# Ledger of designs, part 41: VHH binders against ORC1-type DNA replication protein 2 (cdc6-2)

Target 1, 379 residues: ORC1-type DNA replication protein 2 (cdc6-2), of Methanothermobacter thermautotrophicus (o27636)
Amino acid sequence: MKGDKRRDIRDILLHDETLFRNMNAFDPDYVPENYRYRESQMEALAVCIRPALRNGRPVNAVILGSCATGKTTAIKKIFEMVESTSEGVVCCYINCQLHTTRFGIFSQIYSKIFGHQPPETGVPFSRIYQTIMQHLASEKRALVVALDDINHLFYSKNANKVLYDILRAHEVFEGVRTGVFAVLSDIEFRYALDKNVDSIFIPQEIVFPPYTREEVFNILRDRVRVGFYPGVISDELLERITDHTMDTGDLRYGIDLLRVCGNLAEADASPVIGEEHLERALKSTGPVNLIHTVRTLNENEREFLRILADAGEDMTAGALYELFRESTGSSYSSFNRIIEKLEFLRLIDTRLTGKGVRGNSRILIPRFSREDLRRCPGF
Short names: E, the ipSAE of ESMFold2; O, the ipSAE of OpenDDE; V2, 0.75 times the mean of E and O plus 0.25 times the DockQ between their complexes.

## First folded at step 14 (VHH; framework vhh_gefurulimab)

Design x4 (from u2 with M34A; at its last look DockQ between E and O 0.76; V2 from the best seeds 0.74)
Fold by ESMFold2, look of step 14:
Structure x4 (fold): chain B 379 residues (1-379), chain A 121 residues (1-121)
Amino acid sequence: as target 1 above (379 residues)
Amino acid sequence: EVQLVESGGGLVKPGGSLRLSCAASGFTFDDYAAAWFRQAPGKEREFVSAITWLGSTKYADSVKGRFTISRDNAKNSLYLQMNSLRAEDTAVYYCAADEGLYYDFGEYDYWGQGTLVTVSS
């Protein structure tokens, strides 16, 4: 097999042949020119913004869908299109995982408008807010703000203030026209707004369903077309990557497999990605990444994973807690914090049973195989 | 330290008037929206009135036309003139301040201790 030959590290670093036409096609932040399978969602987003282009108020939206269903890409695409068409609409995308406070959110809006951050000290929030809204009023510009992963604003207890400050600005600043796209990637999240905020929000719902296998294959093939030179990977290998992607439910895994395969083939000075490169990518990605992540866990968190791995499918949080408490003696509060941490680390997913919204109503789904966990130290 | 201190509460007869004051200290009051909230016995706290840094005002429907909110930035003070008082206005009245817009929900950053207003014949 080809794995018998070893490359000197200096040869790998200095090799001048590349399989990548555009490495950026495999970046998480890549916005494709050809954006498929979301035509109705793109149209719905455009309809929400269109009034802003005609001196009207944008329509608010709530955008629903699990991670990696194209929500962020769609928003960035529509914002790019709007900004290329008009100076009269400010489109501001904000990742609420990174900007969780009122000051942080409005600093991002400020920066979008003025090209620089507001002063970090010596300037009260009210002046930053006033500067933004006075600009929008005087320049006759509408504002559309996308709050991606808006659940983080609820966790930080900022959601009501942020939405109110955006959506009721017109009451104080005549002519200001604002709208919000609220994005929920945690589909188990249940939120409630104050009635005086809820009454002004009134969003259109726009749903991003999971991609089908055919759609995943075609999306990955489009990335291959942009990111690799022709002939670098066969459709047969791409089908295999598609299958692995479907098994995880995360399109980003498939894109990462493509990137890793390309790097491995390049390091081997191979003109193409072969089956051996995919096999190495699957082994390297799985064992190494899981081992590294598990190193960050304490013994109770490791016991959680052992119990989940041994229990098979469709384990409810309630059932797992009973086994976990028996083994560890931990409180329900500690148990829930472990769920949140493991979900953040991408080791598990949760799904509602449809029976309730409290913690006992959730199904816990590992993102790892029992086989891969066995290869980690201490399992 | 930010402090809000209410005064001017007391007992009044129906149809009477009362003026509440709120003294602010420890910050530049000019940069804050300010509000009055009230809590009647056995009820949840409710919005009464608010005023922005620019002087724009908002009133709950139940007090509109009877109550007037005002501010005096030179004195760092907020006022609520209450006229045509009714038994239903009996409550503890709270002063609140926030750097955001004039919220009509109770998520203001700073609160006073409250002053009792009793409207009884």
Scores: ipSAE 0.710, ipTM 0.915, lowest interface PAE 1.1, mean pLDDT 85
Fold by OpenDDE, look of step 14:
Structure x4 (fold): chain B 379 residues (1-379), chain A 121 residues (1-121)
Amino acid sequence: as target 1 above (379 residues)
Amino acid sequence: EVQLVESGGGLVKPGGSLRLSCAASGFTFDDYAAAWFRQAPGKEREFVSAITWLGSTKYADSVKGRFTISRDNAKNSLYLQMNSLRAEDTAVYYCAADEGLYYDFGEYDYWGQGTLVTVSS
């Protein structure tokens, strides 16, 4: 009966010893110094940017791969390398989950170039756009924009415009050199582009295949080396974490699992991560993809998900709207936008009810349980 | 409320000229790109011409050299001078506006109701 010595919260908070050498190593946005197993992809990315370093136009690219195949990391790493090599190239990474409007996208570019955000009020898009492009032209700097998860821009109906604005800038601003890296998990994206945009985008395809088990193990091992002090976790335990990671098909799961195990071990005042910590972590760890997706949601979107999760099965859109309106004061148009977004994000399913005399009612179905959603930070 | 209102359409003989106008209201026209599109009976809407807020212009190949797009920001107005009109130019002409760069595709934020241009002998 090993007594569940519930350590006093104070003891946990005041414990000066940490197992973490660098907690950031387990952050989803962490860029490792040793980026392995993507050399060919990195090279391909570099080749696309290479013309920009020589006063040419960068080559556009479509970066393809499933979630957690290292696409984001590769792009960030190559951008860092490029910017360290030359001031003549501006590399801008944009997460399109977070930025879905044209103004939002170009505000990120603006911020990258000028080091501060554009004014939020009173400045039209055209001025921001012009300021960016004029600067690039005058300073003879090339722009490479990575649009990560660009499928979100299709949802917002801004994808064609954004791509066009970037790619056609040289037609209006002489000497401007721009390129786009579109990052996608699904190949079907290309079919959604307007023909005029497709004709000018002409991207190099760069594919990120899934990691092998060995690769996953080694990647996790590297994270352990950076993130934990020596001896904190055994290779045997890491093998098990690797197995669990492979089962999910998501490297982020393994990384998060390491973090959670570390936290649990620390909470237990254990100098090492043990099997018991892993077991507990497995019980507490939600789907990483869900967590990441939920993090991108605004307050109203989250609220709707909460309402939906609480409402149970087979609620109509109309009924849910009433609940949502009562909670947020939002309009029906806003509500519909949220539904579309959540469906696009695969957080909910929708089906039409064939039965009603008064037209086809839409039923909204959450894909995740309330319990799963509650495991998401911020939910 | 943002509005675009086209005018100047009508019947004209082949080889003739016509000037279309588009009056914008409810927004600062100076900050917008503007464009003309047209839709012939039984055909898809097609790009005709666009002008940016900087005055840069684009023309469809079919109208290049014959049509001239211009704007008067003081009057919040867009114009399309159409010369050497042809039967194939017969269509409803729409003006459109967008905050971004001009577009050759029909994804503009604001649209007029259109004005009919008929070129017939």
Scores: ipSAE 0.768, ipTM 0.924, lowest interface PAE 0.7, mean pLDDT 88
ESMFold2 (binder alone), look of step 14: mean pLDDT 80; pTM 0.814

Design x5 (from u2 with S56N; at its last look DockQ between E and O 0.90; V2 from the best seeds 0.80)
Fold by OpenDDE, look of step 14:
Formats: sequence, C-alpha cells, structure tokens
Structure x5 (fold): chain B 379 residues (1-379), chain A 121 residues (1-121)
Amino acid sequence: as target 1 above (379 residues)
Amino acid sequence: EVQLVESGGGLVKPGGSLRLSCAASGFTFDDYAMAWFRQAPGKEREFVSAITWLGNTKYADSVKGRFTISRDNAKNSLYLQMNSLRAEDTAVYYCAADEGLYYDFGEYDYWGQGTLVTVSS
C-alpha cells in the first residue's frame, strides 16, 4: 500500500531544482533564434518588404497555411529583422482574434509607432487614423501591417474597411507607403473581399506547407535544447511526442506537451521526463487550437459552448436557444450572432434538417468533444 | 439617435441640375466621412461620391465632372450638386456616414432613407 505521500504544496513550491532552462521556449509566442525549414517563405516575405527599405511601397502578401505551420513566427522574425535594419519601416503585427474593430486595429498601429496607447475615451477614429498617417508621411516611414487570422475581421465586417483604410491612405495622405500581410488558413478569404478592395490589394501569395515528421522532430528538439537542461528528455521520448504531434497536425500541441511533461516531472521531483509523465500529459492536454479559440470567447459564448456540449449531437437551434436563453437571458439576435461566430471559428457546424413539417430547422453540431472542451480553461 | 435625412430630390429634365442635401444628427459630423450612393430600379446600389473629414473627395467615373460633393460642418450637412443630369442618373440617392475614409463600396455605418431623383423629358 504505497502511501499516497501527498507532497506538501510547500515542497513543490520551494523545490529549487528546475528542469527548465528557459520556460519561454515552450510559449506559443516564442520566436526561436534558429528558425528552420521556412527559408523560402522568409525570403518571399523579405522581398515584399524590400521596396519599403528603398523608399518604395511594400508589396502586399497573403500568407497561407494551416495552423502551426510557422506563419506567425516567420512574420515576427522578419519584422524584427527589418526594424533592426532600418528605422524607415514600421512593422506592426496584429492578432485579429484579439483586435476585431477598426479602432482596435489602428490603436495597435498607433501604439507601435508612438509607444503608448491612444486615449480610450474621447478620441474619434479619424483622429487616430490621421495622426498615424501624418506621422508616417512626415517621417517618411513605411508601414507594414500583418493581420494575423484576418478571418476574424470578416466576421466583424471590418475587413474591407481596415484593408481599404490602410491601402488607400496614400490617396489622402501624400507620400504614405503602406502594405498589408494578410494571414489566414483558408484561401477562400479572397472571395470574401470587396471587389474594390481586391483590386488594390494585389497580394503575393506565400504558402506555408505542413511540416514533415522530420521537421517537427527537429523543431521540437530545438525547443528542448533551449527550454530544458541537457538530459532532461530522451530522444526516444521526443520521438513519441513527435508522433503524437503529427497525429494532431499541430506543432503547438507538441510544444505544449513538452511543457506539460516538464511540469509534471518537476512536480514529481524527477530529474528527467519519463514515459509516465508523457502518459499523464496526454490525458490532461486538450486540443491546443480549441483552447486558444475558447480563450477568445466571452462569457455568453462560452456558456453556449457548454450548453451545446452538454446537449450532445443533433439538437436544433431552437431547442438550444431555449436553453441558452434560460441560462443567460440573451435575445435570439444575440444567440444567432453567437452561432455565426462559432461557425466562423469552426467550433460548430450547422446543418439544415430537410423534411421537417414545421420548416427547415437548423441543427448545430460541435466540432469538439465534451471531453476536449472540459480541458479548456473556464470549463 | 443617429439620423441622416436626405432632401432635394425631384423631377428634372435631361441637362438640368439638382442639389441634394443630407442633414446629419446624433453623431459628431466633423469626424465622419460622408458619401452618396444611388440605387436605380432593378439595379444594385452604387457608389456616387464621398468626402472625408479632411475634405478629400472621390467620384464614380459615371458622375465625374458633373457632380460635386461638399459638406458644411457647421450645419452638419452634406450636399451633392448634380449638373448635366441624364436619364441614367434616375435613382434613389442615399446619404451615408462612416468614421473611416471614404469607401466606394457600400459598407457605411449609417444610412439615410434616400431621396428620389427622376430625370425625364
């Protein structure tokens, strides 16, 4: 009966020995020093920015690839390189999951340029916009804006306006040089643009293909090298983590898995990550994409997901609305907005029920399991 | 409450002139770009003209040289001077407002109810 020695929380907290050399190496936002296997894409990005370094207008680009193919990292790395090379180019990375309004988007640009946020109250969009563009013109600085996950701006119906405001700035402000990097996972995005915006955007397409198994292994290995002390994890175990990562098709899963394993090993006061830690980690680690997406949801949206997950498959929108209304007091309009958002985020699918007597009912189908959702923070 | 109210529409002969007005209320007019759109019977709504908060103007090719957009911030009013009117200019004209730049696509924050302009012999 090996006594469940409940490790004293104090012992866990005060344990001076860490397996982590650099915990940040396992952060989804970590930019590795050695960015491998995207040389051609990096070159393509650089070519797009190159004119801006020579007092020209940057070339617009559409960056395409599935999740965790290194798009974000590549963009951030190029931006860092450009800004280190020239003060004449301002590079602004914007996560459109976090910033969905025009004001929000341009506030990020403002903050990048001026080093502080615009006033929250009392300043109209036009003033912020004008301040940005006038500054760029007067200082003869080019602006490159990366809109990551730009599909979120389409949902908010701001995509065309934002693109137009950036790309047509030179028509109002003489000498302004702007470019846009639109980042998305789906090529269908182009069809969603207004024809007038599409005519001016004229992007270069840069595709990020999925990583091979070997590439995934090496990338994870590099993270291990930076993030853990030597000898903490074996290559054999890393191979297994690679296999699990490949199964998900998401590199972030592997990175997170490493982190979780490390934490578990530390909690066990183990000097190495073992198979037992991996097994435990696999049980506790939810789908990274789901987690990230869920984090961006508001309380009502999360509540709906909970309701949907609990209700199971094949529930009608009407039935779900009743549950949702009972829980949140929200209107049908709000409910529909949530459905549209969740569908857009690919958290749910919708299907029309053909033959029902009382008209075409919409069935809502979760793309996630109840178990997966429970692994998300807040559920 | 935001309101845009168009006026000045009516019947005019080809070659004639009209001046449309749009009275704005419920928002800070000076901070908004303003635009005119029109919709002919059986046709889609189309861009006519826009003016930014800085006074920059844009025109559809079909109306360039004939129409003039202007604004009076003191009166919270937008104007469209239409000269050399043609039968093809027959449409309901709408006033629109947005915080951003002028757009030649129909994504504006606020819209009026429209005023009918009929050009007929």
Scores: ipSAE 0.773, ipTM 0.927, lowest interface PAE 0.6, mean pLDDT 88
Fold by ESMFold2, look of step 14:
Structure x5 (fold): chain B 379 residues (1-379), chain A 121 residues (1-121)
Amino acid sequence: as target 1 above (379 residues)
Amino acid sequence: EVQLVESGGGLVKPGGSLRLSCAASGFTFDDYAMAWFRQAPGKEREFVSAITWLGNTKYADSVKGRFTISRDNAKNSLYLQMNSLRAEDTAVYYCAADEGLYYDFGEYDYWGQGTLVTVSS
C-alpha cells in the first residue's frame, strides 16, 4: 500500500518528520527532571552543605564513582535546591576539563558571584581572589565549589594551590566559610596532594556505586521517553542496549547508542529503530569516556597512543620509545612525562618486569582497544 | 624580567642573629605573597615562613618565636630576622613569590638563587 522509497539527504534534513522529540535528552550535560536511585547520595551531599545554611562551614566531600553513575547530576540538583532556599550559600560547579588553571577556576567563581568574568589581562590573581573572599565575608555567604573531573587539575599541577586557596581563605579573610566537592573515580585522590594541603582537605567520601541492570534499563527508558516520540524503540531492543551498557559499565555508552540508533533510523527514513540500526550502531560507537579524554591531548601524546594501539595491547616502554622518537623526535624525558600523564588520565597502565640496568623495563598496557581509539575524533 | 635576590647570609655562632633580605623586581610586589624556604645539604627543601600581601604571617613550628618575617612594600623587599640560631638552621635560604595565599609547600611561581646561612662554633 505504501511505497518503499527512502528519502535522500536533503529530504531528511528539510522535513519535520523526526524520531527525536528532544535530542538534548541524549546530550552528556542533560540533567533529567526525574532523577532516580541516588537518594542516599543526595542526602549525604545535603548533610555536607547543611552547616553552610546555618552559618557554619560546609563539610568537604570526595565523590567517587565510575563515569556516568550520576555524580554530576546529583551535584547540580543539590546546588539548585540549596540556591532556591538561600542566598547565603554560593554554589559553584566547575568542569576541570575546561578550567584547568588557578586563574580559570577562580574566574568561574568570580563570574558566579558577580555575573561577569574578570578582565583577562592586567589583573593579578590576588586581586580577583581578594574580591571574591571579601564579598563572601562582607555578605556572610558560604562558598561550596564542586571540582568535577578534578584529575585534570592534578595533571596541570594546580590542585594543591586551588584547594589551599579555597580552604584556607578563612585564615586571611575572617568569617569566610568554604568547602569543596571533589569528583573523581580514583580512591587515592587524597594521596596525590602535598601533605600540608591534605591536612586541610579532610573529606567525607560519598560513593556512587555502579547501577544495577534494572536501574540502567529504567534510566535509559526514562531518557527514551523524554528524547524520542512514543513507539520509536521497543522494550526488547532497549534491553539489548541495556546489556551492552552493562558490559562496558558506562551508562553514557547506552545513551550514545540510543542517539546513534535514532540518527541511523532517521537517515533511513524509518519510523522506528530496528535491530539493523542497533547492529550498525554497535559497529560504529566508541567509549564516550575515551572520546572526552583524548580531546585534551596534544599531537605528540596522540601519536604515542596511535603507536601503542597499532602495536597491540602490550608493548615495552623501550620499544615504544624507539618508534615514538622516530616519529616525533622527542627526548626520553618528554616520553616519560607522556607516560605519567597518560597513566594519570587512566588511558594506560604500566607493569614492571624488573629487568634492565638503567631502570625498569615497563610494559605499557592500553586501557582501550584499537577499534575504540579509531572511533575517536582525530584518530 | 622577574628577579628575587637574597642577601644577608653568612657564618654565625649558635645563639646569634642574622637578617636576610630579598629584593624583588619585575612584578608588582604588593600583589604577591612572599615566603622563605630553606634547604640543608642532602635534605628536601622545607618551609620557613610566609607573609601575604595583606600582612598575614605563617611560621614553621621549628622557627616560631625565633624568626620574624616582614615586608616593606615601598622598597619591594622581604626580610627574615633570625634570632637564637641553632646548628639545625644551617641551610641555603630561598625567597619565593606567588599571587596566591601563603603556601607552606614549595609550589611558588618565582624563586631566588638562595643565600647560605651557616651556624657553627
Scores: ipSAE 0.757, ipTM 0.937, lowest interface PAE 0.8, mean pLDDT 85
ESMFold2 (binder alone), look of step 14: mean pLDDT 84; pTM 0.856

Design x6 (from u2 with F105L; at its last look DockQ between E and O 0.73; V2 from the best seeds 0.70)
Fold by OpenDDE, look of step 14:
Structure x6 (fold): chain B 379 residues (1-379), chain A 121 residues (1-121)
Amino acid sequence: as target 1 above (379 residues)
Amino acid sequence: EVQLVESGGGLVKPGGSLRLSCAASGFTFDDYAMAWFRQAPGKEREFVSAITWLGSTKYADSVKGRFTISRDNAKNSLYLQMNSLRAEDTAVYYCAADEGLYYDLGEYDYWGQGTLVTVSS
C-alpha cells in the first residue's frame, strides 16, 4: 500500500531541484542544434535559397510530409543558417494556422523586416505591401517566405492571393526577388491550388518521409540529452517511450511524453523518471495533433467545441447555434464560419439529415470526445 | 455598402470603339487594385485588364494593344478604353476591386453587376 503521499502544492512549487537542464528542449518549437536524418532535405532547401545569395531569385518549393516529420524544424534551421550567412536574404517563417488573412501574413513579413508590427488600425494592406516590397527592392534583399501548413489559407480563400502577391511582386517592383516555401502535411492540398497559380508557382518538391523507429529513438535521445540532466531517464525507458511514439506516428507525442514524465517525476520529488511516471503520463497525454490544433482556435471557436462536446450526439446545426448564440452573442454568419473552419481542421464532421419534413438539417459531430478535448491546454 | 457600377456598354460595329466606366463607392478606392473581367455567353469569366493602386497595368493577351485601362482616384472611377473591337469581344464586362496587386484570377473582393458589350456587324 505505497501511501499516495499527496505532496503539498507548496512543496512542489518550492522544490529547488529540477530534472530539467533545458525545459525548452521539449517545446514543439524547439530547434535542435543537431538536426539529424534530414540532410538531403536540408540540402534541397539550401539549393532553393542559393540563387538568392547570389543576387538571383530563390527557387520555390513545396515541402511535403506528414505531421512531425521535421519540416518546420528543417525550414527554421535553414533560415537561421541563411540569415547568419547573408544580410541580403530575408527569411520569414509564417505559421498559417495562426495567420490566415492576407493582411496577417504580410504583417508577419513586415515585422520580420522592420522589427516591429505594422499599425493595427488605419493602414491599408496596400501600404504595408508597398513598404515591404520597396524596402526589398531598395536594399536589394531577397525574400523567402515559408508558409507552414498553407492548407489553412485554402480555407480562408487567401492561398492564391498570397502566392500571387509574393510571387508577382517583381512585376510591379523592379528588382524584387521573392520565393515561397509552401509546407503541406496533406497532399490533397497540393492539387487545390488554382491552375493559374501553377503557372507562377513552379516549385521543387521536397519530401519528408516518416522517421524510422531508430531515428525516433535517436531524436528523442538527443532531446533527453539537452533537456534533462544526466541519469534522469534510462535508455530502457526511452525505448518504451519510442515504442509508444511509433504507435502514434507523431514524434511530437514522444517529445511531449518526455516532458510530462519529467514534470511528474519532479512533482514526486524523484531524481529519476520511472516507469510509474510513464504510466501516469500515458494516461494524461492527449493527442498531440489535437492539442496543437486546439491551441490555434480563438475563444469563440473553443466555446463552440465545448458546446458541441457537451451537447451529445446528433444535434442539428440550428440547435447548436442557439446554444452558441446564448453563450457568445455571435451571429449566424460567424457560427457558420466556425463550423466550416472546424470541419476543415477535422475537429468536427458534418452530415445532412435525410429527407425530413422541415428540410435538410445539418448534424454536427465532434471527432473528439470531451475528455480528449479537456486534455488540451486552454480548452 | 460597397458598390461597383459599370456603364458604357452597348452595341458597336467591328473595328469600333467603346469606353466603359466603373463607379466605385463604399471603400477607399485609392488603396485598391481594380480590374475588368468579361464573360461571353456560354463561356467562363476571363480576365481582361487590371490596374494596381500604384498605376501599374496588366492586360490579357487577347486585348493587349487594343484596350487601355485607367483610373481616376479623384472620381473613384475605373475606365476601359476599348479600340478595334472584334466580335470575340462580345461579353458582359465586370468591374472588380481587390486590396492586393492584380490577379488574373477571379478572386477579387468586390464585383459589379456588369455591362453588356455587343460587337456586331
Scores: ipSAE 0.745, ipTM 0.916, lowest interface PAE 0.7, mean pLDDT 88
Fold by ESMFold2, look of step 14:
Structure x6 (fold): chain B 379 residues (1-379), chain A 121 residues (1-121)
Amino acid sequence: as target 1 above (379 residues)
Amino acid sequence: EVQLVESGGGLVKPGGSLRLSCAASGFTFDDYAMAWFRQAPGKEREFVSAITWLGSTKYADSVKGRFTISRDNAKNSLYLQMNSLRAEDTAVYYCAADEGLYYDLGEYDYWGQGTLVTVSS
């Protein structure tokens, strides 16, 4: 064999019983150096940003694809590449699951530019906004903002406001150049914008199709090569992890299985990951899509799901509201808004019971099992 | 408690003038963009004019050259000088406020109750 023989199994044993060469390779935030199978999408993103590097206006984009198709990784990768070659473009990635308000979004942009958060209280939005835009104008810097999971802004009815303030800034702050990458992870989502926003948000459409099984295997193998010492996991076990990953449709599940297997093997003082470690990891890891979606919910919304899951079979909205009100004290209006949000997030379905008119007549149908919910943090 | 109170509406002949005022309280006026919207009977509310906290202005095409928006931060007041009034200007005029730009986007956080302007012979 050729190459660096430092990575022999003996090297693994001498490294204080650790199997990880780079544990960060299995973190959700990791951006791989060898990012492949998305060359066309990377080119399209680069074309959108290129005008900003040449004192022009970035091209807006809508990035479409189901969860775990590499959208976030591609955006972070292109942003890193742009910022490594130029200080003339501010690239700001924002997770709209975590930052759903106008103030929150612009605080993230502020922090990206100035290296610290704005004061938490007492500073009006207009001053934060003005500070951002005056900086962009005076320093002649373009701004590209990626709004990941932007569907949350449409649900909260903040999308028009946020897009307006970003894209029309040049009307007040001369010379400001801005662009938006809107990321839609819900493939069934359709959006409509106010005419006064739609006229300025004319995006390029960039599609991220599902990975094939071979692509998933190779992506996971690349992560193994970065994250583990040589020989830690067999290709046979990696094939099994690939199959489980395909069953979920979520690459993150496969990456998490690798991390958990490594931790279990290390705890056993094993020189390699074996079948027993995979079997234990499979019992400890929950459905990743459910876990991530539930993370976006407040405590009342989580209590709604607990009550619905505990009920078992189909429950009417009226019956659920009685239990929910006893637990939370919430109004019927708040309860109904929760139904609408959870249906939008595809956590529940509703079905009319016949001739009922009010929400009390709807049957609430969970898209999850009680056992799957119990695997989620906080349940 | 935030309040926006419009005044200055009334009956005026075509070609005449009116000056609308909006008294604002309950927020730091000079941190807000201010706007006028109007709604004629049987019609949807429409944008008239806006002025940012920096003094930048925007006007609907239908009122450009005839209406002038201004603000007096010392008095926490917004004004709309309406000249060369036409029958089509008949509407209830609303004062609005927001910390964002929101010119012709009708998503302002704060609204007044309106003042009626009637232009007829």
Scores: ipSAE 0.626, ipTM 0.886, lowest interface PAE 1.6, mean pLDDT 85
ESMFold2 (binder alone), look of step 14: mean pLDDT 83; pTM 0.848

